# VHH binders against Galectin-12 (LGALS12), part 34

Target 1, 336 residues: Galectin-12 (LGALS12), of Homo sapiens (Human) (q96dt0)
Amino acid sequence: MSQPSGGRAPGTRIYSWSCPTVMSPGEKLDPIPDSFILQPPVFHPVVPYVTTIFGGLHAGKMVMLQGVVPLDAHRFQVDFQCGCSLCPRPDIAFHFNPRFHTTKPHVICNTLHGGRWQREARWPHLALRRGSSFLILFLFGNEEVKVSVNGQHFLHFRYRLPLSHVDTLGIFGDILVEAVGFLNINPFVEGSREYPAGHPFLLMSPRLEVPCSHALPQGLSPGQVIIVRGLVLQEPKHFTVSLRDQAAHAPVTLRASFADRTLAWISRWGQKKLISAPFLFYPQRFFEVLLLFQEGGLKLALNGQGLGATSMNQQALEQLRELRISGSVQLYCVHS
Key: E = the ipSAE of ESMFold2; O = the ipSAE of OpenDDE; V2 = 0.75 times the mean of E and O plus 0.25 times the DockQ between their complexes.

## First folded at step 18 (VHH; framework vhh_6fv0_2)

Design x3 (from w1 with E31D; at its last look DockQ between E and O 0.61; V2 from the best seeds 0.68)
Fold by OpenDDE, look of step 19:
Structure x3 (fold): chain B 336 residues (1-336), chain A 123 residues (1-123)
Amino acid sequence: as target 1 above (336 residues)
Amino acid sequence: QVQLQESGGGLVQPGGSLRLSCAASGFTFDDYSMYWVRQAPEKGLEWVSDIYSSGSDTYYKDSVKGRFTVSRDNAKNTLYLQMNSLKPEDAAQYYCARDSYEYYPGTNWFDVRGQGTQVTVSS
């Protein structure tokens, strides 16, 4: 009677995100302006989850929440808090509370101030379902937060407390969190009433294996935005974002050089045009590259900051057939 | 002090009707969603109904839909539950409760509830 060997459940390696190794005290890293610092995404945090928002909240910040509503979920909450104190309880500038105890899920929003909840606000017809994955975007404006659910506008909530006091994110309740992202709004969409497209983070996706290639079967058209989000590896050697034509020529390449800490446009012929910007591509740093295709060229943004443009003829843009990302990075998102 | 006081429970025959009331005090009643919950003998606390702060939106447990109606009078700080076509399985202690807006593991969706009122359904 052979006793069945109890299969040891694979220990959930709590990837302790080791605090970024304090670079040796001697390398005076040029201080990166705060405006260029992006908080790295967090993957599969245990709920309850509380984290500091780097630099706090201000207009133009976006928080992305990816997750699954459990089958037995009653409710969960996402709290944008003024601190992390347990006692007294911090003010909550924005409380977002999906509820699933009814046939039709709905959301309650509120503010906690001085230990008192204010008047609740309700939004019916939440497009979340038990057992289903979701993408929620919180877009913080000057006067209100806008929330999208699965790419659709869902609600707006006017601030009752100053946004500048918010420095903490709390996630509580019946939710499986896959990822939390801290992003900036696309600087190319200034004044657009359109909700920014939420592109989910993918952790260890075969589609994002580096070198990563995305086909562009129709080329690129003005107004299209390429999004590349990733993490610089610990020992970076190179990083490139290349657009290639049908002949596999690269008429334009964005290259980060780690040796000299420069960012440059590289032409088909190898000509380098330096980009005047802080070097952001340090080991274990999270980054976002945005390329906006326009008539006459490409506009670059890094970590939500516009950094100018490189010229390309329209015909060359139309002849593009491949986006290629190479180098010492882990990719979390590529969209073209 | 925040207080909730239920009334209107009693003995009723199957198919009968009762109207429960809950008087609220010590807080801004019209700012909160309110709940009716019940506990039958040897059963856990179960959600019955809730109503939005404005009274415009109401939700019901499936087993009571079409029979129970939750309402509120914010001017009187009073929550109501009209119960029609009562069934033996509706017999329970009924409580009104205030929404907590908080999630605590192992806790209810409310931070305050009343002492309850007994509903008995028997032939």
Scores: ipSAE 0.833, ipTM 0.935, lowest interface PAE 0.6, mean pLDDT 90
Fold by ESMFold2, look of step 18:
Structure x3 (fold): chain B 336 residues (1-336), chain A 123 residues (1-123)
Amino acid sequence: as target 1 above (336 residues)
Amino acid sequence: QVQLQESGGGLVQPGGSLRLSCAASGFTFDDYSMYWVRQAPEKGLEWVSDIYSSGSDTYYKDSVKGRFTVSRDNAKNTLYLQMNSLKPEDAAQYYCARDSYEYYPGTNWFDVRGQGTQVTVSS
């Protein structure tokens, strides 16, 4: 493997050749580092909805909002707040306020600081109307948030308050929310803060029924990513993310095994190579697997954190034709 | 303290005209979108028109489009509503309002502060 392993605890746990844990009476499992904790998506929350953003907001974070504009909507708002107090009102670093009371829908953005609204900013030509379904992505960069609507860039808003102070998401007004997602950008692409292609979260969809197959008509090339988001079942046994070639062989399989709590690369001949990492797949816990395709192999990230790589030549990558996910998981997003 | 003072209402015949004014103080007027809203007897507040903080964009309820014109003078902190071709259904108490921006318990979308000005339309 070409990348260094994550943090270790020499002398307290044995990591000689993998990441096994030894349990003694009175000992607890090693805590999962905060950077590996994935904030779960929320489905069908009741508005008004206010929630903590785990770990606060930072550049590279993305928030997904999926929903429907009611037929009688006047407006709704999405507030990225510094706290949740009502008296005094919290500072709002980014107030995003679509308006539908006219035949020309638009968005007003603003900041609330010290109880005072600052100068409003307007973006016309919102391509939503009463009754529309939508997917809105908020991409937080170093100096501004960018917002897309249904896959198309719509606006940007330069921060007037420090992004690092934002720890709360509020959703109010005339909106029916289907899903809220808290997403990280690809950890391997340094400095990239561009919109990734967004896909709707599909709760219990036949399209994501496990085992799930996803075609790769031209294989994979360097720079491409695969993202799998799911929920581990209540009594899991194992799950796999497999890449299959034209001959239906699986030259690379990522396998999580719950009986021995191992994560491994499996070759097409069945050889197992353990991945040195905390085991992040727990019953009824959400997860994200990201595979980055690069020259010479694959990189793996779990819950936004890079873990390691496996080698695979470029010709083999181009011969891949199918992504298959199977085992003890439910899926809500597969992105290719 | 935020203050909004409406004026210019009165009695007018159908087809007549009135110009409403709204004097604003106690806040940075050109930071805010401004609204004209009205209240007829036994009705709630009804949106009539609004204007972006710079004055560059205006919006109207369908029933007044083409008859009413909203404008603002940011140097004088004043909002105007020119009402032409008035109809009996336009009779109401008219208020100017500052955008409230945020919904929370006990508030509405419109920040009404003044007493309003009465518009009556009679034959």
Scores: ipSAE 0.605, ipTM 0.868, lowest interface PAE 1.5, mean pLDDT 83
ESMFold2 (binder alone), look of step 18: mean pLDDT 80; pTM 0.800
OpenDDE, look of step 18: ipSAE 0.828; ipTM 0.933
ESMFold2, look of step 19: ipSAE 0.583; ipTM 0.855
ESMFold2 (binder alone), look of step 19: mean pLDDT 80; pTM 0.803

Design x4 (from w1 with S33T; at its last look DockQ between E and O 0.48; V2 from the best seeds 0.64)
Fold by ESMFold2, look of step 18:
Structure x4 (fold): chain B 336 residues (1-336), chain A 123 residues (1-123)
Amino acid sequence: as target 1 above (336 residues)
Amino acid sequence: QVQLQESGGGLVQPGGSLRLSCAASGFTFDEYTMYWVRQAPEKGLEWVSDIYSSGSDTYYKDSVKGRFTVSRDNAKNTLYLQMNSLKPEDAAQYYCARDSYEYYPGTNWFDVRGQGTQVTVSS
């Protein structure tokens, strides 16, 4: 077992970043209202890592952290901060600090307010150890944040500072970060059981190469959700999300067309039904498509915003066997 | 200002016992995890044990587990380390430390402030 060598731990990186809010105020602006814009994931950031949370935190936001605990890790921390000042230090609404220097990994949580740490809270039995890969999901509710580790609920922490003041994420210590994701909670009541399971971002995975095929061996039943997350390419023409049956017919296809900026349902016979919604797909912009299957139809959400439903009978849902995604996108996540 | 004062060290034979104390002042002692760390000559600081702010949970380096017991008296702002079955490899300068809670460049994950107390184990 790895032991602390004392003092300042070897191998930790010296903090080298300027505050993100200071560095790039105008470069992050977009004419689309922030409520419909997802902050793109970041892959393999160098720790220490500090970044602005676009639009700040509010109830209904999720942050997803994928990474690896180094073999000789002592601890790392994830700080949800009110600003990024160095002097004075920023308030930290939620300090999440996994510790591995012992054979019984645990987490200490705390709040820093006015330069003073408050009463620590301990959460034992962290099912994560040195050398482990992990996916940690932070789900921000009205009065508390809930945290899951590898698909299991682990802790909750009631806010001691207003969540609305949190605008900065900091990651420090003994952690190798594979990806950081910024998501909205599933807007559908019927399919909103995504917590505590997160769905990882995969960079350049062969299984996600477009055109991408994903099997649906038992079809789809009410309450199930398809999740597609990706990046629109530089010069996009269109992309589709198609659901196909055993006979290779596509009774449901969602098509985004960039030339006319339309989103539409396409029937198996080619009938086009436009979806009345802001066209949220732009070159090099991150997107999330959610399809909720319910009795009698499908619901669509884009970037966490529900857009209504279309009809489809239960027998047709159960006969679907393949999800296919094609066109001008790079995929980070496909879940069915 | 934060102050930590260690005491109780000395010379002991192998297999002997010592009880270290750490008097704390200048901060809200019962809200912090506290540590014992040690340093042998020409070596770095080594974590030995720590204890949660309430005293309800304790953690130990493998080589001292079962021999050392960390405890705290929050009414007296005092941290203790009972060391039994001492071995020559336990000889070191022992320090208590307060949890720093975060890592930033130029800081450690524990906050050593005192001069420490020497533990010597010789046959």
Scores: ipSAE 0.568, ipTM 0.839, lowest interface PAE 1.8, mean pLDDT 83
Fold by OpenDDE, look of step 18:
Structure x4 (fold): chain B 336 residues (1-336), chain A 123 residues (1-123)
Amino acid sequence: as target 1 above (336 residues)
Amino acid sequence: QVQLQESGGGLVQPGGSLRLSCAASGFTFDEYTMYWVRQAPEKGLEWVSDIYSSGSDTYYKDSVKGRFTVSRDNAKNTLYLQMNSLKPEDAAQYYCARDSYEYYPGTNWFDVRGQGTQVTVSS
């Protein structure tokens, strides 16, 4: 009776995000405007974790924190800091501190300025639990940060220090971090009132294998937003986001061509319409594609920047049944 | 310098009452959450109660709920713990502590605590 050899679970290769290999000095990559640069997400960072926020904080910036509250957690903190100095301690523009030692979890918020804490602010009824996963979104506005927990608004904190001084994120305490994301607010959302839909990063999900197909059983309705987040592979050839009808025709395709560094809309008949935007799809670059369905067409945003619209017949939009993503990318999020 | 000084401990019979006080100095008392913690012989430090800076929100360890009341007088920079219906298991050194707001390895929820006051409950 031969004992079945216990198959060693394949070691989760912690893809150390190696610093993007310095492209060979010779290819003058057209400088991507800073507004189009997205800081790549960090997966499973060790806590304490401190990182620079690329370009600092400004209104419209969003930080997403995915993780688990440990069963024995007392507290953790998320600090938006003015620098990374250890001595003296940097100012903390926004201190977010969940506490779990009480029967009902709560949050303390504060500001550290000149080595002194200011007046604390308290929010009861934190919907986090020990042993549970969470999604926290920090949306930075002009005057205040809004925080959502698991898709629900939780608090707002008015700035006590200039947001422009914040350039560092610190995570400390009893927290298991699955992912930290740096995103922009959805440019299609009119008004700062609505939290962008917090869609978590999915790590190594079979559902995100490329080519990736998502059914659209009801078609697309006006106001619906498709979200695609991913990483361009090291040797990219092409990247496509296609909307397909019941007959498997693609009335509209967004195509990034790496050979000629072009972005274009492709019609059902193969007509190419170039999109006037910086080419963002370089090797190992993180990207976000947003498609907003409107009456008469699709609006495109890349990395939080609106890039115009393509016209589509409303009837064609209603007949859409599939979102298909193909090409040389790793996907972290697809939402339709 | 930040200082906390506890007082009001003593010997009581089971079912008795004590009122602990903590005098705070060297910081803006009304801006901080304050704690009562206790340490019984051969036991670790345990949380008893906390009170928000404004005094509006209070939290208690389940074993002391309904018996203990934390309060503060911000004008006097003083924290209080009214302890009623004392039990032998409440016997401990009681400490007043200030919230750290920071997570430091090896430090619990506070950055400063007093010297403590002894509470003894006779059998």
Scores: ipSAE 0.806, ipTM 0.922, lowest interface PAE 0.6, mean pLDDT 90
ESMFold2 (binder alone), look of step 18: mean pLDDT 80; pTM 0.800

Design x5 (from w3 with E31D D50E K61A; at its last look DockQ between E and O 0.66; V2 from the best seeds 0.00; counts 0 for: pae E 3.1 > 2)
Fold by ESMFold2, look of step 18:
Structure x5 (fold): chain B 336 residues (1-336), chain A 123 residues (1-123)
Amino acid sequence: as target 1 above (336 residues)
Amino acid sequence: QVQLQESGGGLVQPGGSLRLSCAASGFTFDDYSMYWVRQAPEKGLEWVSEIYSSGSDTYYADSVKGRFTVSRDNAKNTLYLQMNSLKPEDAAQYYCARDSYEYSPGKEWFDVRGQGTQVTVSS
């Protein structure tokens, strides 16, 4: 149900019309720190689609848009707005408008401030095609948003309005949306000169059925990142992310246990090393696990925040052959 | 108040030429991409050409490429369409339009404000 704001221009408080997942009766949850809350992905939203960005935008946020351009598409737009007021129109900090109706597909970017469009910016060489699927990633930095299309850098747009005022995402026009993701920039890559690639969200894919196994044909080496995104089931017991060698031994396992609310590294022989972090994993809540491989070990990030590490020699990393996820989760993204 | 006023239409023989003009007022003309669109009887609006706000880039529908040239004079707030080698299928009411930049119901991405100018191609 829509609850439109009757408020004023940018900075006016708006009402949310999104509903969170219903929790089982009688459940008690530990407090979740605001910085660890992962906004749920949205699958197959109806366009036009307008939603709140939980906590608003700031540097370190990403938005992923996965979908299909219709065969007869004219244009579509993605608007990062300051509120969702109808009168006056909300400011639009970043208007991203792919166009297909011309002989040379392109993107127009602009800003709407105080009801007035500012100077347009045009970007040629659009990698989107009518009839094709796509994955667009919006990467919000300190001074600019960077946009990649199908894993390749496409454009950047310097902010003309404060990013901190943006709290609303709008999607309009000739587009079929499969998924919208609300993500955090990888906290381990501080000086990256390459744009992060987005990875498809797969709802109820047979490839992601738990227990889920993915081959690591060349093992792992420094700089590689494993991504696991999922939903904790309604009555969770535990789940694990295991890295197994050719002999099917698991020298490294990340285990979340719901009985004692612990997150730990488990060695091949069962030694448990607790990870100091709030227990993030709650029934029917979304999560993201990032494992960064570095010389001498692994680093962990949960919901975009780096939390722990474990040691493993480089030769052992190169001997890993399988990523395995098991337990009380449903997966929608695994990248290895 | 945003205003667009088209002129320069008329009756022309097949193979002839016309130059359309569009006078703009009430907005910062050189901040906007501009369009020419046309409407034949019993048809919806058909885009014809587009020109970037600076005038540096132009785009054309396949049906008019090589025959029509869009241009603009940002000092005079005026958009032009030079139409050469006119064909009977070019007969229509021609409108200039400002880029809407935003979604509009009915998928009309063109902000048409004027009465248009009629182009008739006889014989």
Scores: ipSAE 0.350, ipTM 0.724, lowest interface PAE 3.1, mean pLDDT 83
Fold by OpenDDE, look of step 18:
Structure x5 (fold): chain B 336 residues (1-336), chain A 123 residues (1-123)
Amino acid sequence: as target 1 above (336 residues)
Amino acid sequence: QVQLQESGGGLVQPGGSLRLSCAASGFTFDDYSMYWVRQAPEKGLEWVSEIYSSGSDTYYADSVKGRFTVSRDNAKNTLYLQMNSLKPEDAAQYYCARDSYEYSPGKEWFDVRGQGTQVTVSS
């Protein structure tokens, strides 16, 4: 009579992402303002997954969830929580719960406050399917969260608890998570140009090998945004984002120099214009570069913060044919 | 204390009808989706029907679709299941259950269930 071995419940690995400040103790790193710090994405976390949101939630934060709905999925939930305590249970400011047991998938949203669930809210016609990949975006505004599913607006949920109390993300249930991203909205426009579509993280994509080249067959037009997301390597030397014309000249280059901790615009002739901003490109730091094309030139944003512009004439923008990214970075997203 | 109490079960002939009721107490009934579930002898628990908190949306298992109708009276804190065209395979203990918003591995998707009411379908 062999006693059935009690399957140990998989312990909730609370991954405390201690920011690996493994910088050598002697280098006085200029303190990077918190507004310039992006939480690195998490890839293939085991569910249940609970993590701290760096700096908590505020208006303009975006959480991106990439994954697959299992074929046998009944439901999963994404909880934006006020802490990670097990006892008492934390409040849940926003509960997002896709359900697949019905003929048509739907979402229930709710709030948990003081150990009591409030009135449920329901959204029918969820475009998620069992066995399919998905991209879900949570865009947090001043009064409500907007959710998109696979590039389509799906719901908005007005806050029932203060957004500022939310500091934890929990993912539970029947879900395969490929990536969790923590981003800011595009600062160049009211709202985000990524909403509702979003730009997923790509892992191990040959297209993101550095040096990376993207063709711009039509040049660049005003209103277009280039997005570069990546991680600085452990031993960085340089990082460059170059726009090249048909003759392979680089009329404009963004260059991060790790030796002198400078960021600069480089002209075709090698003239440097320093960018007055905190240097963000430290080893193992996650970053986002946004370049907005306008009639007068290029606007730069780093980690969701606008950093001014460089002048470039419209004819030069129209003659661009290549985006080239080089240097000591791992790329997760390039969009042009 | 949260309580659910089923009633209206009984013996019916094939093709007959029954109306089940579930009285809810100890919580805000109109805040929750409610379920009917059933368990036949030597079978597992089977989902039968779901109704949204407002009563505006209803779902049914394929086995009962077109024959069963779930409804609710939020003013009376009561859930109903009208069962028409009953078949021998519908014979089971029927339970009303409150929706759970918490995922629990290996558990039901409800947090509270009543004691149930027996439905027997026999010639």
Scores: ipSAE 0.826, ipTM 0.931, lowest interface PAE 0.6, mean pLDDT 90
ESMFold2 (binder alone), look of step 18: mean pLDDT 80; pTM 0.795

Design x6 (from w1 with T107K; at its last look DockQ between E and O 0.63; V2 from the best seeds 0.65)
Fold by ESMFold2, look of step 18:
Structure x6 (fold): chain B 336 residues (1-336), chain A 123 residues (1-123)
Amino acid sequence: as target 1 above (336 residues)
Amino acid sequence: QVQLQESGGGLVQPGGSLRLSCAASGFTFDEYSMYWVRQAPEKGLEWVSDIYSSGSDTYYKDSVKGRFTVSRDNAKNTLYLQMNSLKPEDAAQYYCARDSYEYYPGKNWFDVRGQGTQVTVSS
């Protein structure tokens, strides 16, 4: 049986944007260092699906695959390739191949080098079955990729080919893909964390309609993160990420203003503190905001890059009760 | 050059037994999963069983579980299929195959190289 595709041509992205993202006519796009470029997510791609990994792979990159195993699946594969040629076959640095043809689901991993498959490696007891939904996270480290399935570590695979040569993602076989994410590790927790968590992408979910409110019934504690992923609308004016207490005061607000292209912290008394960074929010472009809560305040990362901080005492963090996102954006992921 | 040579087929009665062998050469046998597949007249190839490269794990089609046993001798580069309690529906040309590791529409993911060996079950 063929996988459901949603009716789009194979390999097309659901947002109909070319890579790089299309700019509005007449606007100047500020130069963006390669480290700030966020590769757009892909929703409901038709399998087989092959795409470039912007900037190639390096340690600190993650790929998220969200989908469903078909009821009649035999196997699917996710290939991290050195190029996209069909003839000759590209080298495949990491071949990830879940198998469902028996009642003992497992994964076979391998490397294709110079047209020859190397020694296979097997990981038993895959906690996925035909009909299962899944979220698989590929975390690329210095010497190995680690793979989690539904938030649980499953395998690691030491590189046999240089990771820096990988520039292509291929997805083939018996799989229904809901989303593909191209992510960066949280820059503020390097050296201590083995696994960042993957969070589901929710396309056009009523839960994420803007203005979007999320309760924080216990407030926020040091070490917690907020992640906001979205798309800037066509004619943006501003957007905010606000943290509010029970009295509906907002002791801290992150505000992007498109008229003057500024990003700022806004205090509860309305005082504005500019954030010194390139303005990364453009009409019809995807973005990621990460806020890390610490005892002395908040740290901000945009598109995987740490930028600035603002002061906020721990007592004020514990008094927060609502995360609110408003303005000229559409959201597909909010983690609080 | 990859070579696979099947042997051990023949005519048996229902309930009988056969042991198939597959001699492999031209590749590093202990690095590949291996398969037994079969083909009845005017039908496509059907997966029967497979075994992990080390021999540590085996997998079977539901209809042959408990009757067939796949094994390998990596020192002799040989794959085996012990077939017990044979039924008329088991009659087919049997092939051993190497894992192709690829999945493409319309492609067989079994790397069949030999002529196979015929198993006939007369009632």
Scores: ipSAE 0.581, ipTM 0.855, lowest interface PAE 1.6, mean pLDDT 84
Fold by OpenDDE, look of step 18:
Structure x6 (fold): chain B 336 residues (1-336), chain A 123 residues (1-123)
Amino acid sequence: as target 1 above (336 residues)
Amino acid sequence: QVQLQESGGGLVQPGGSLRLSCAASGFTFDEYSMYWVRQAPEKGLEWVSDIYSSGSDTYYKDSVKGRFTVSRDNAKNTLYLQMNSLKPEDAAQYYCARDSYEYYPGKNWFDVRGQGTQVTVSS
């Protein structure tokens, strides 16, 4: 009776995000405007974790924290800091501190200024539990940060320090971090009222294998947003987001061509309409594609920036049955 | 300098009552959550109760719920713990502690605590 050899679970290759290989000095890559740069997500960082926020914080910035509360967790903290100095200690514009030592978890928020903590603020009824996974979203507005927990609004904190001084994220304490994301608010959402849909990063999900297909059994309705987040591979050839009808025709396709560095809409008949935008799909770049369905067509946003629309009739939108993503990308999120 | 000084401990019979006080100095008392913690012989430090800076929100260890009441007088910079229906298991050194907003390796969830006051419950 031969004992079955216990298959060693393949070691999770910690993809050390190697510093983007300095492209060879000769290719004058057109500088991507800072507004189009998305900081790549960090996966499974070791806590304590401190990182620079690219471009600092501004209104419309969103930080996503995905993780697990340990079973023995007492507390953890998420600090939005004004620098990374160890001595003197940097100011903390926003201290977010979940606590689990009580029967009902709660959050303390505060500000550290000039080495002194200010008046604490407390929010009871934190929906986090020891041993459970969570998704926390920090949405930074003009005057306050809004925090959602597991898709629900939890608190708002009015700034006591200028948001523009914040350039560092610190995570400390009893927390297992699965992912940290740096996103922008959905530009299609009018007003600061709606929390952007917190879609977690899916790591190594078979559902995100490229080519990736998502069924659209009801078609697309006005107001629906498709979200595609991913990383361009090292040797990209093409990237395509296609919407397909019942007959498997693609009435609309978004195509990034790496050879000519163009982005275009492609019609059912192969007509190309170039999109006037910076080309963002360079090797090892993180990206977000948003498609808003409206009456009369699709609006496009890349990395939180609106890039206009393509026309599509309502009947064609209703006949859509598949979202297909293909090409030289690794996907982290697809939502339709 | 931040200082906390406990008082009001003593010897009581089972079912008896004590009121602990903690005098705070050297910081803005009304800006901090405060804790009561206790340490029984040969046991680790355990959380008993906390109170929010305004006094509007209080939490208790399950074993002391309904028997202990934490309160504060911010004008007097004083924290209180009313202990009723005392049990032998409540016998410990009781400390008041100031909440810490920082959680670093090797640090407690409080940054300052007093010298403590002894509570003894006779069998």
Scores: ipSAE 0.742, ipTM 0.897, lowest interface PAE 0.7, mean pLDDT 90
ESMFold2 (binder alone), look of step 18: mean pLDDT 80; pTM 0.802

